# Ledger of designs, part 13: VH-VL binders against Large ribosomal subunit protein mL46 (mrpl17)

Target 1, 243 residues: Large ribosomal subunit protein mL46 (mrpl17), of Schizosaccharomyces pombe (o94398)
Amino acid sequence: IQSSKPLSNSTPLKGCSVGTILIRSPILTRQPSEFEKSIYKYNAELWNELSDPLPAEFYFKKGSVGEKDWQERQKTLKGKESPFETIFGKERKEMESNKLLDSATHLQSRVTEADTKNDERSTLRSLDKSLYLLVKKSKSSGWQFPNTPVTSSEKALHLLCQDLLKNILDENSLTWLVARHPLALLKTEQEKTFLLRARLLNGLDVPNLQNVYDWVWCTYDELKNKLSPSSWDSVKNILSDRL

## First folded at step 4 (VH-VL)

Design q31 (framework fv_pasotuxizumab)
Fold by ESMFold2-Fast, scan of step 4:
Structure q31 (fold): chain C 243 residues (1-243), chain A 119 residues (1-119), chain B 107 residues (1-107)
Amino acid sequence: as target 1 above (243 residues)
Amino acid sequence: QVQLVESGGGLVKPGESLRLSCAASGFTFSDYYMYWVRQAPGKGLEWVAIISDSGSYTYYSDIIKGRFTISRDNAKNSLYLQMNSLKAEDTAVYYCARDFWSGYYFDYWGQGTLVTVSS
Amino acid sequence: DIQMTQSPSSLSASVGDRVTITCKASQDISNYVAWYQQKPGQAPKSLIYAASSLQSDVPSRFSGSASGTDFTLTISSVQSEDFATYYCQQYDSYPYTFGGGTKLEIK
């Protein structure tokens, strides 16, 4: 285990640590309920019925010049496909439709391989929920939010949090520190940990974590079983499993 | 009976690449974390890398990080170590080892395969 | 990194002797220590795990103990097949680290 590099202004905030609540936001929205599906279907059917074109006879007398002009315009607009476009245009449209369908199917997959295997180290699990990063510093330590002791009183907490994120994530990982002020304070009799909120921007591409013994990406419901009771009590009312 | 058999070792020049294999038998390979451990001639044991049962988690020694890649094929009951940019100090017997549980000690070891890096 | 300091580097004994090998961790690793035996030209063999738990098929003359960051491997009555090099290993945190080894030699 590596030691922190010596910093200028090395008077530490005694018994203080900075940590991060790193969140992977939901990638997929929830599936519509049967009630919502019925409303969507009703509205779609209603639109189709209401948008049916009125027969020409409502606007023109049968056999009139106006009716014939309207009918000829309609035929001209519908008849603008060449035999060449019929052969090659349909093939091209079918290819484009298949590619779009394939892309949408992959993107909107609600059950991933990581879900099937219950792979807690993957960011591709539970795409419709928020995931929270927990780490173990060693085999004997419990699960906790990533954190590091405050070794310099000069450097602001949010900068130390950014240093922490760079230390445990590869340089290719993108994170956004949502707020510069702590979201929560975890207290023990001897120590205080200031937790800042961060968001993972490229969760689908995040590689394995470094400088930690182990890690898991947990849904809100899973945090209770992994965090210490005191840590859970400190964060349970400020975290959300909503969109 | 648990068996681990390494292969792929040999004599290579500095800067070259080599791929080691470990064939596992006598247990459900896909249930176990696996390790590579090396030992330079006349020296002690040195941990190289770990891979989880599914292959989704890996951790590397800083000495070889970026040069070596651990991987596995559970359908073939095989563990691999791809070694790139080899250096003279990588000369060692490389052992395949099985995890007792998940991230525990090495309960079974292979016989080892010798890798010699010299000009 | 966690340093595992093993002593002595070599030890001479006669069959029937009681032998103790010591390993000191540079920090608290609980009881996450294993001991391995390696004979010349062979792969290491697991002897002890969790500091004091004997691996299956290992003779009862081998035992391990822990006191803080100090760990010991004891052979109560050395047999001819016990002359080998012994290694301690911590598996509390990555990187996993080994002691330098103790070569048990015949007197």
Scores: ipSAE 0.010, ipTM 0.485, lowest interface PAE 9.8, mean pLDDT 78

Design q32 (framework fv_pasotuxizumab)
Fold by ESMFold2-Fast, scan of step 4:
Structure q32 (fold): chain C 243 residues (1-243), chain A 120 residues (1-120), chain B 107 residues (1-107)
Amino acid sequence: as target 1 above (243 residues)
Amino acid sequence: QVQLVESGGGLVKPGESLRLSCAASGFTFSDYYMYWVRQAPGKGLEWVAIISDSGSYTYYSDIIKGRFTISRDNAKNSLYLQMNSLKAEDTAVYYCARDFWSGYEAFDIWGQGTLVTVSS
Amino acid sequence: DIQMTQSPSSLSASVGDRVTITCKASQDISNYVAWYQQKPGQAPKSLIYAASSLQSDVPSRFSGSASGTDFTLTISSVQSEDFATYYCQQYDSYPYTFGGGTKLEIK
């Protein structure tokens, strides 16, 4: 009678590959929804209304020349606006208007040259979304996550992944390996690839890649069109489609 | 009428530097990867380096061991090869070439070449 | 690096002969092979790309074929202007690599 034997933690991975899901995290916060923008506008308008100036009686004695001048001015302003709202409240209103215009200008500045040209090789595209690195090893190869064969079972997978990242990114690029264990396993008829998660820490500096034929930084939505069906199925539920 | 014209070749001594230029016309230069190939006298063709359409990616042959730098100026439709620490074995005719387009019918196009002689 | 082994290194033929030049890739490169003709003192001229696609300015007597990692350039009836050196080149991966060349000489 044979009993099931436990798997060895020391089982060598020689003959497999290690790869990386290298992610550029969002640099900018997501665009507020139209509903969220409406709430912000409402709150700004409400704040402006609550900042209405005190009644004139707090500034002038009844029957004084100053009170009469203020009352004549109020008649000229159609009686709907206080003189203090016109002078102080309107300046506050202009300040809030300028903040809204600055927000709109900020929205425009979020569209980069890389966005306009649809430059998939730049990390400065889609700044409010995550980007994922895919590479081609040759002209005839399909798009895939960066990977390399495991040639030494003595070296841990996370160290091999760090060597891979150092091999394909320029010397000025910074990465952070999020976990020391694989996030996913890709299986093909020929090979198994263990994928580890890594983050790109370059900020606004666009990395230059080396030792690959071509590369692309894809949003989650773009991965389905570039990855093989089997690779996509292996990662689609692991990767976030959230901003 | 795609045309590539190399210039900048000449006679230099070992250890010196030389910069080659390639002027492109007849196509949208900024859409293409460009590369350099050399040919020593009486020898075969040897690939040197490639640069992407934007200039952000380069790949070099191990033979030039970090001594050469490929660059481009898309506003001037020009490709360059900066050659440092030249050796006698770098003596060759240097050709610039337009890489294969990702489209179906395109192929590489080569210039007429410029001769670099490294001799003491 | 992908090695392109070209044979023969030299070949003698007479006008009107059929000649075949072969090129073997050390690994699968799909059909990403180009063929060039070079006359003494001149730049190489592109003849064929994608293993079998003929350039529009190249005579129909030139043809290319592929079988796995084996590639061939055939001249169905050699003309006097065809005596030159021919090179194959792979463009599947960096660095691009060339065959050693075949000198087609008058018999």
Scores: ipSAE 0.385, ipTM 0.737, lowest interface PAE 3.1, mean pLDDT 80

Design q33 (framework fv_pasotuxizumab)
Fold by ESMFold2-Fast, scan of step 4:
Structure q33 (fold): chain C 243 residues (1-243), chain A 119 residues (1-119), chain B 107 residues (1-107)
Amino acid sequence: as target 1 above (243 residues)
Amino acid sequence: QVQLVESGGGLVKPGESLRLSCAASGFTFSDYYMYWVRQAPGKGLEWVAIISDSGSYTYYSDIIKGRFTISRDNAKNSLYLQMNSLKAEDTAVYYCARDSYESTPFDYWGQGTLVTVSS
Amino acid sequence: DIQMTQSPSSLSASVGDRVTITCKASQDISNYVAWYQQKPGQAPKSLIYAASSLQSDVPSRFSGSASGTDFTLTISSVQSEDFATYYCQQYDSYPYTFGGGTKLEIK
């Protein structure tokens, strides 16, 4: 809590904490279903049945850019038995080439090494879902959102949250504070914690955490098993498993 | 059966570098967090650094942070400590130790290797 | 950092004596305390973990107990091979910290 005027130096901690709900957004969209694949197949078959070639001169003036473009496409399609298959084949090859050139996101498979190992400390797990950072401050502590006590400092809560993120993430980690105001308030017998929402922008890079005993990156469904019942009740209606 | 053997210690001058090695045998090295702990002559034990089972995560004592680097090679069952900008205060026997994390910290220790930093 | 204050720094005993070494944590660390024995020129040996759990192959004369932030290592009947330096260590949070050590000496 920011003060409009400085308080005396004898003012102690107010028993409040600031914390963060740090989210890794989904990196991959879902795979096409078998139904969607069958629609693509049907459309390709329909094209083959209904397509009768017409002379370019019927559609375009001789020598026009349109006629030239159409003639080049017809020449390309002559190398394939299906016009749709030629188009889909080119799109797939182009997508595969782009994946090769785009190192970080496009070369990653849907099932990662972290998925096969069930490595909860990696951000490379469950690429189609949101992941949430939980930490343990010590071996005896329960899982909780990262947090730190609020002093009688002049800093606003969002600046304290940015300091917290800088303190627990390595220097190569990039974060985005979604809003300057708290999204949730966690109340316990001992503490009140104001939670601000932040997003991890690192993509496929795995951040190294500092100044915590342990950490996990959890899907929405996994949060209910790691958080205390009171913490889960406070956040379950404001979080999502997908963005 | 479990064995940890340190090597690479010796006499060096202030400001120089030295690399310590720890060879592990008798267990699945890649399943364990590993530690370096040091002990100055006639003094107590002091924790230096930790490295996770995968080697991706490290934690350092503030006293040596920025000067020492812990690393591991799971294919060779080996743990390393790269020590740069050595000071007289770094003179100690350096032990490697394994940490089960779940139950028993430092359940097995190596015999130690002596590092002496003097002019 | 969690400070582990160990006392006494040295203790003299005779074979057959009961000895108690104490260790105080500067904050609550639950029962995450280990005890080690170190003989001159040798590496430390793990004796106790989780404040009171005995390591395999450690004689039953060794025991550990906890009361709040106070931890004790007891040797019920000292044997000649027990004269060594003993260290407590907390493993609740990083950095892991050791007590200053207690040297058990022959009277």
Scores: ipSAE 0.483, ipTM 0.770, lowest interface PAE 2.4, mean pLDDT 79

Design q34 (framework fv_pasotuxizumab)
Fold by ESMFold2-Fast, scan of step 4:
Structure q34 (fold): chain C 243 residues (1-243), chain A 119 residues (1-119), chain B 107 residues (1-107)
Amino acid sequence: as target 1 above (243 residues)
Amino acid sequence: QVQLVESGGGLVKPGESLRLSCAASGFTFSDYYMYWVRQAPGKGLEWVAIISDSGSYTYYSDIIKGRFTISRDNAKNSLYLQMNSLKAEDTAVYYCARDSWEGTPFDYWGQGTLVTVSS
Amino acid sequence: DIQMTQSPSSLSASVGDRVTITCKASQDISNYVAWYQQKPGQAPKSLIYAASSLQSDVPSRFSGSASGTDFTLTISSVQSEDFATYYCQQYDSYPYTFGGGTKLEIK
């Protein structure tokens, strides 16, 4: 039965906030050319051929000294970094990217219902462009990147940013924090906000946001019309650099 | 002339469900955010839920979140409130309200429909 | 949630009187306050929005003002049709919240 908050006072002190530039990456890319498809197929076939290690039975007889030596060498090398493992890891990721590209090219329409309705609250709009999340904390608040006050110096900014993302998105929404360090600093008369970059990993459908008055998913060109001039100037050059 | 007419109220038992409807006329329904507000007998006004013009955005009062669902059918000029797991505390007159493009949240109100939850 | 504290809960007045109803917000809501009039058995009627803007067809004797988080509804000369319950409402943040109401009674 609390009478007041310990930090409450009649004159609010200026503080720092942490926020996020949450990006929905493009879902649709240009149609891959026949040449690009052939490169993807070649890479997939090459990976399939090179990723199949020959069973020990092809090299050694069971119980032989050679088989035991090979197995022990494999154990001692397990988990150690290798330039070839790095190359194969990269190629595997390229194969997964090829599967995503194939899925995108199978979409029935590149123009969605959200596009025809100009539904700015939908992540299904402008599938060929990046979308950036802006929120209003209240009707009187201007459009801004999601943010929250820094309440503890001991808690790292990237952890506060992850807490913020969990607070405004459903538990089933997945995000990836691209970097742990702030990429931009917004200064206003009342506070400073450190912005960290995050990517939306959830599927095409994103549920209604929580704990905000309103929200929009904006293309780069639309941000300049919604953000204050000072906020836009602070981020316009870093947002043109897709990580 | 703008009109909002609520219907679907009645007497139900705790734990049951009820669906309220609001029929809109006299304006382009698909251009406006719509709200539900309730008022328990002899008590004040309590906000329930909002839905955007397209239906893509909704927000609910914490008291009914998870139990009530607001929806709309712009082709039929109708707003709905699906009420599940009703409690005695949900007994109230439910009003349908239209947001004003002039910046007021409640411009026109319906007559209200009474929902009574009792054993 | 933003709490709207409305006072008084009831008020008695005679025709021709000046009455003032006050509403206090628990936090800064700018001027996003509306005032409503409700007569028994009827739906609420919007009187004022944006703290001081009068709705169309509402008599000029009604006025609203704001000072920080304090908001007031004033009726400069009460008429017989003004006896009703009045509510303030903030629409700055979800959930929207209403004041407890002020019942204006004759005499």
Scores: ipSAE 0.013, ipTM 0.511, lowest interface PAE 8.2, mean pLDDT 76

Design q35 (framework fv_pasotuxizumab)
Fold by ESMFold2-Fast, scan of step 4:
Structure q35 (fold): chain C 243 residues (1-243), chain A 122 residues (1-122), chain B 107 residues (1-107)
Amino acid sequence: as target 1 above (243 residues)
Amino acid sequence: QVQLVESGGGLVKPGESLRLSCAASGFTFSDYYMYWVRQAPGKGLEWVAIISDSGSYTYYSDIIKGRFTISRDNAKNSLYLQMNSLKAEDTAVYYCARDLGEWSSGSYFDYWGQGTLVTVSS
Amino acid sequence: DIQMTQSPSSLSASVGDRVTITCKASQDISNYVAWYQQKPGQAPKSLIYAASSLQSDVPSRFSGSASGTDFTLTISSVQSEDFATYYCQQYDSYPYTFGGGTKLEIK
């Protein structure tokens, strides 16, 4: 992925690389129906009510069975929902932030300055579509998904993929590796590249990429014109922009 | 005729800062990527950093990354290199260069300034 | 980083001699190689780009060639003004990297 040295200090394995299909999800969706707006409002109000519960002492007499039941419920929620609360609570907050941002962006403009200039290096283009990150490692290299050689250190593929994402994006860029195992395998005469799927969680404030010669954020339709025929054939059916 | 004139070099102590400037003339400055190259006394050429025509993209050599910042002002036809936390090993003549890489043809045209000396010593 | 291994580090020649300087890239860089001439106290001057294309105003005695990752700069008949240090540079990927230089000295 880099035009410089390998990401790891270990000797790379010949012919084996790990890469990422990094996706910026649509920021601007279709205009919600009145029904959908009502559901969103209900969910937002419900979230606000659930996000800040009052202390038990405001509802129950100290030492009562009601207070004890409340405390037991709090313990149960803590124990079994801690992972879900951390994950789903964060995702829900981000979804609501994205909904509000989508609403504001939808009201302001569906066509951005990046769209008008056809600025392929911007994440602010094609807000209603998914964007896929492609990079060029060098002037002579073709467009490809970000990737890095697999090292002899025996480091797991998903960890190498996370290191790659940190290397080409800044420390403040928020990405989510959707699965720890590969989604696709690209084969060439000398090389195999294992592709893992990742999502860009903050699509509106993404700095310029590092450690690449060039980059573009492509819609699904644009990928076939930039990827090699073999790479496109390997991914076209798994990258459906349908949903 | 292309002309690039560097300025801002001098003698500084380790840990200090300097800002180098490069004044361009004889071409449309805003159409070209620009970069800096340095050369330590009696040593070879070492690439420092590049900046795109609009200033929106930069790339830095690992040796100076985090310490140096490349920037440009297209209205003033000027290129800059802000050097912070200078070390003795940063002692070199710094050259301003114009880069023109053609994406389709692969041709490369390059013009260099005369250089400005930066000496970092205690 | 792409390493450009330039050889020899120094070369002695007489006026009229044919000299060849070589540069080897650590990986495939296509033909994205430039050659520079630097005289003492002066900025480098571009001689060749795209491995074999001669810059305007550069004498025809200079030529470049490429074979895989091996690149050569040839001076068919050295003149007194050619005694200088020569550098190769790849511009295929960032960071751009230079060869170590070859000092052409009078014998």
Scores: ipSAE 0.150, ipTM 0.617, lowest interface PAE 5.4, mean pLDDT 78

Design q36 (framework fv_pasotuxizumab)
Fold by ESMFold2-Fast, scan of step 4:
Structure q36 (fold): chain C 243 residues (1-243), chain A 119 residues (1-119), chain B 107 residues (1-107)
Amino acid sequence: as target 1 above (243 residues)
Amino acid sequence: QVQLVESGGGLVKPGESLRLSCAASGFTFSDYYMYWVRQAPGKGLEWVAIISDSGSYTYYSDIIKGRFTISRDNAKNSLYLQMNSLKAEDTAVYYCATDYWSEGYFDYWGQGTLVTVSS
Amino acid sequence: DIQMTQSPSSLSASVGDRVTITCKASQDISNYVAWYQQKPGQAPKSLIYAASSLQSDVPSRFSGSASGTDFTLTISSVQSEDFATYYCQQYDSYPYTFGGGTKLEIK
């Protein structure tokens, strides 16, 4: 029964909101190709060949001071780590870590795949793809990225985004703001929303959301079906279903 | 048919704890969200808490947040409300309820259990 | 939180009267309103959901309507079993909130 009046002197911040594109990054990391493995092996072998010492007999007379000095230096050099071995060793450890993650990912995928309800509220779904958080603020609201009105011009957008994340995630949830500047701007007839990119670092724990009516963790393909056409158009070229 | 039976109400002193139970029958309890709603003597209905079908999601009224804990045991078809640090303002009949059609309105209610907090 | 303002707090009627109870939401909640009847010493009983949909065992004299954020429960011809307290409830957002109640009393 209330009438609305025209408003002509609204500040730029009157209709502004800050929101977040909160991403659970893919847990599965790809293995190096067979070609890449071959290159690393070749380089390691080449380094080993090039680092081999020449026989002392070639350079020094037997029993000379120079021969003994050279032999001592060769013993010292045999103890030194090659640059390629250092790089290869790091990659080997990373490959072993990735194998362990792959095994854990496969086990988790088996358990999640057994869930006949297709639990879209879980972060343990689609471990090889990015998941994006969408919320409903009410039963009548559409799916949207989490957002909150800008109430103070003095507080930076990234700080407001951190406050938003603290407000909607449980106390055990860990997040990282990837950038302090907005990734996207959503414009509707009524409101501008600046979206900042954040990543969920929660490991195996599934966050329980607070202060929202409902939520889903969506793959890239699922976002198209849940977001409004205008919101999807604003983010479709920025977001990816891969790493 | 759906039946909900509350128990555990009684007279307690401020600062004490009390645990309410709700026994459910006539439906697949593990498939439905459950709710606690209270009503102070001579006053209106006030929503208290919600718990999801699996028990992994809970939401609380700000008035009791941090003091009350909702939980469920799907194997026993039972809903619980652990009430700690009780205040005189918590005096009410406590109802368990479910939204059988999963729409958010409460079409099945228990008969309620009275909790009285007085010194 | 969404406030549900229910009026009147009480009203008196005779059998056969038409009575109207109003509930106003503080914001747009679509049609996500339910109405409950509560008799003294009893649990509430669901009457109406989605603002205007009648529960299957509820008499046709009960009806609900919506206009914007204003919701109305009407009893077209009050019967003796209708003297009770009535509550509206929004279920659009958490926390779910109830109206303050309307006590329907016999004249």
Scores: ipSAE 0.421, ipTM 0.752, lowest interface PAE 2.8, mean pLDDT 80

Design q4 (framework fv_pasotuxizumab)
Fold by ESMFold2-Fast, scan of step 4:
Structure q4 (fold): chain C 243 residues (1-243), chain A 118 residues (1-118), chain B 107 residues (1-107)
Amino acid sequence: as target 1 above (243 residues)
Amino acid sequence: QVQLVESGGGLVKPGESLRLSCAASGFTFSDYYMYWVRQAPGKGLEWVAIISDSGSYTYYSDIIKGRFTISRDNAKNSLYLQMNSLKAEDTAVYYCARDSWEGYFDYWGQGTLVTVSS
Amino acid sequence: DIQMTQSPSSLSASVGDRVTITCKASQDISNYVAWYQQKPGQAPKSLIYAASSLQSDVPSRFSGSASGTDFTLTISSVQSEDFATYYCQQYDSYPYTFGGGTKLEIK
């Protein structure tokens, strides 16, 4: 017969909206201080010294059962990856990656094509800062955090937020909802919007947005110029801890 | 100067696919959002789809969502509409139109007729 | 979706007459309304944008006005080339929607 009945009763949150503060976390760390660079170099040098296989005599007393067991295990694993080489191999790759923080080539990679073109619709801009997604629902609407009204749905706010994220992002975009409770409540004269924090996990893949009139990825400093004064006042202190 | 020329229309059977093309000239195609708009015989105008200047953003009418795909090739100054699972209700003249930079359609092509019948 | 209700669906006039076509939006769309003229067998032509701004090359006898969600297209003195179908369109939000059209016919 009918798949749903007209509902006359309202949920406690009916007439409110749920929205998201969707954050692209910094992809690149800030330029390391000279002290931080020295620590990275020290760690890399330390690993290089520890990458050499240590003799059995260092681990086991000569002639012990432990030394014999270790030598037999080494003999059995001949031609296979050794435990030390596996551990030190992974550690070395990570330490060698840390060395790239000192290179001019690595530092040049901080300036992207999107930065050069000031492409506000790209997530590859300002890689050393957090980016926040703002959308316009219509041409006459101001910039706002993505949101959707709580109408007839009996779903929890965090599930509605997940539905919103799936609605506005493409199928290949990956997000993580940081908490199931609202981070902020935006009040206007007519509406209340509960904002939940989410993080974009796309790495270097720029998401395609759907079902919005327009969008922009803003740094914290750019939010003040795009948000209404009341919305900015509601979030400015909450978003100051960007990391 | 500004010209939009549609092609690819024709007679197809329900369930078949068809690809429409729009060749743009007289302006920098890569700077403009583009639209497909259709008009059934003797009926009014109906918006079909939009594509952003880079092709990164698209929006579709609910009636054709999942069946039609809008795309563009800025190197070739061409706009496309891939139409799958065609229905008799899709019979219409399909117009290629250019965004004014404000959201209204400042230039239209002459249209191409798509007829879906058995 | 925003509905654009256009009236009348048809209108008869003589050359020199003043005609008015009305379009009502189902919600506030600011002034983001365009008007198009379509002659039989031809593509639509943009006449007016932002409710009242006249396109270059469009005669001054055409004008648009807005009052809240009510929009009007006026032709102050109809000429023979004006007999066509007219459409309003909102471009405030997706999906973009058109009015049902008004066919201006010779009396």
Scores: ipSAE 0.372, ipTM 0.737, lowest interface PAE 3.4, mean pLDDT 81

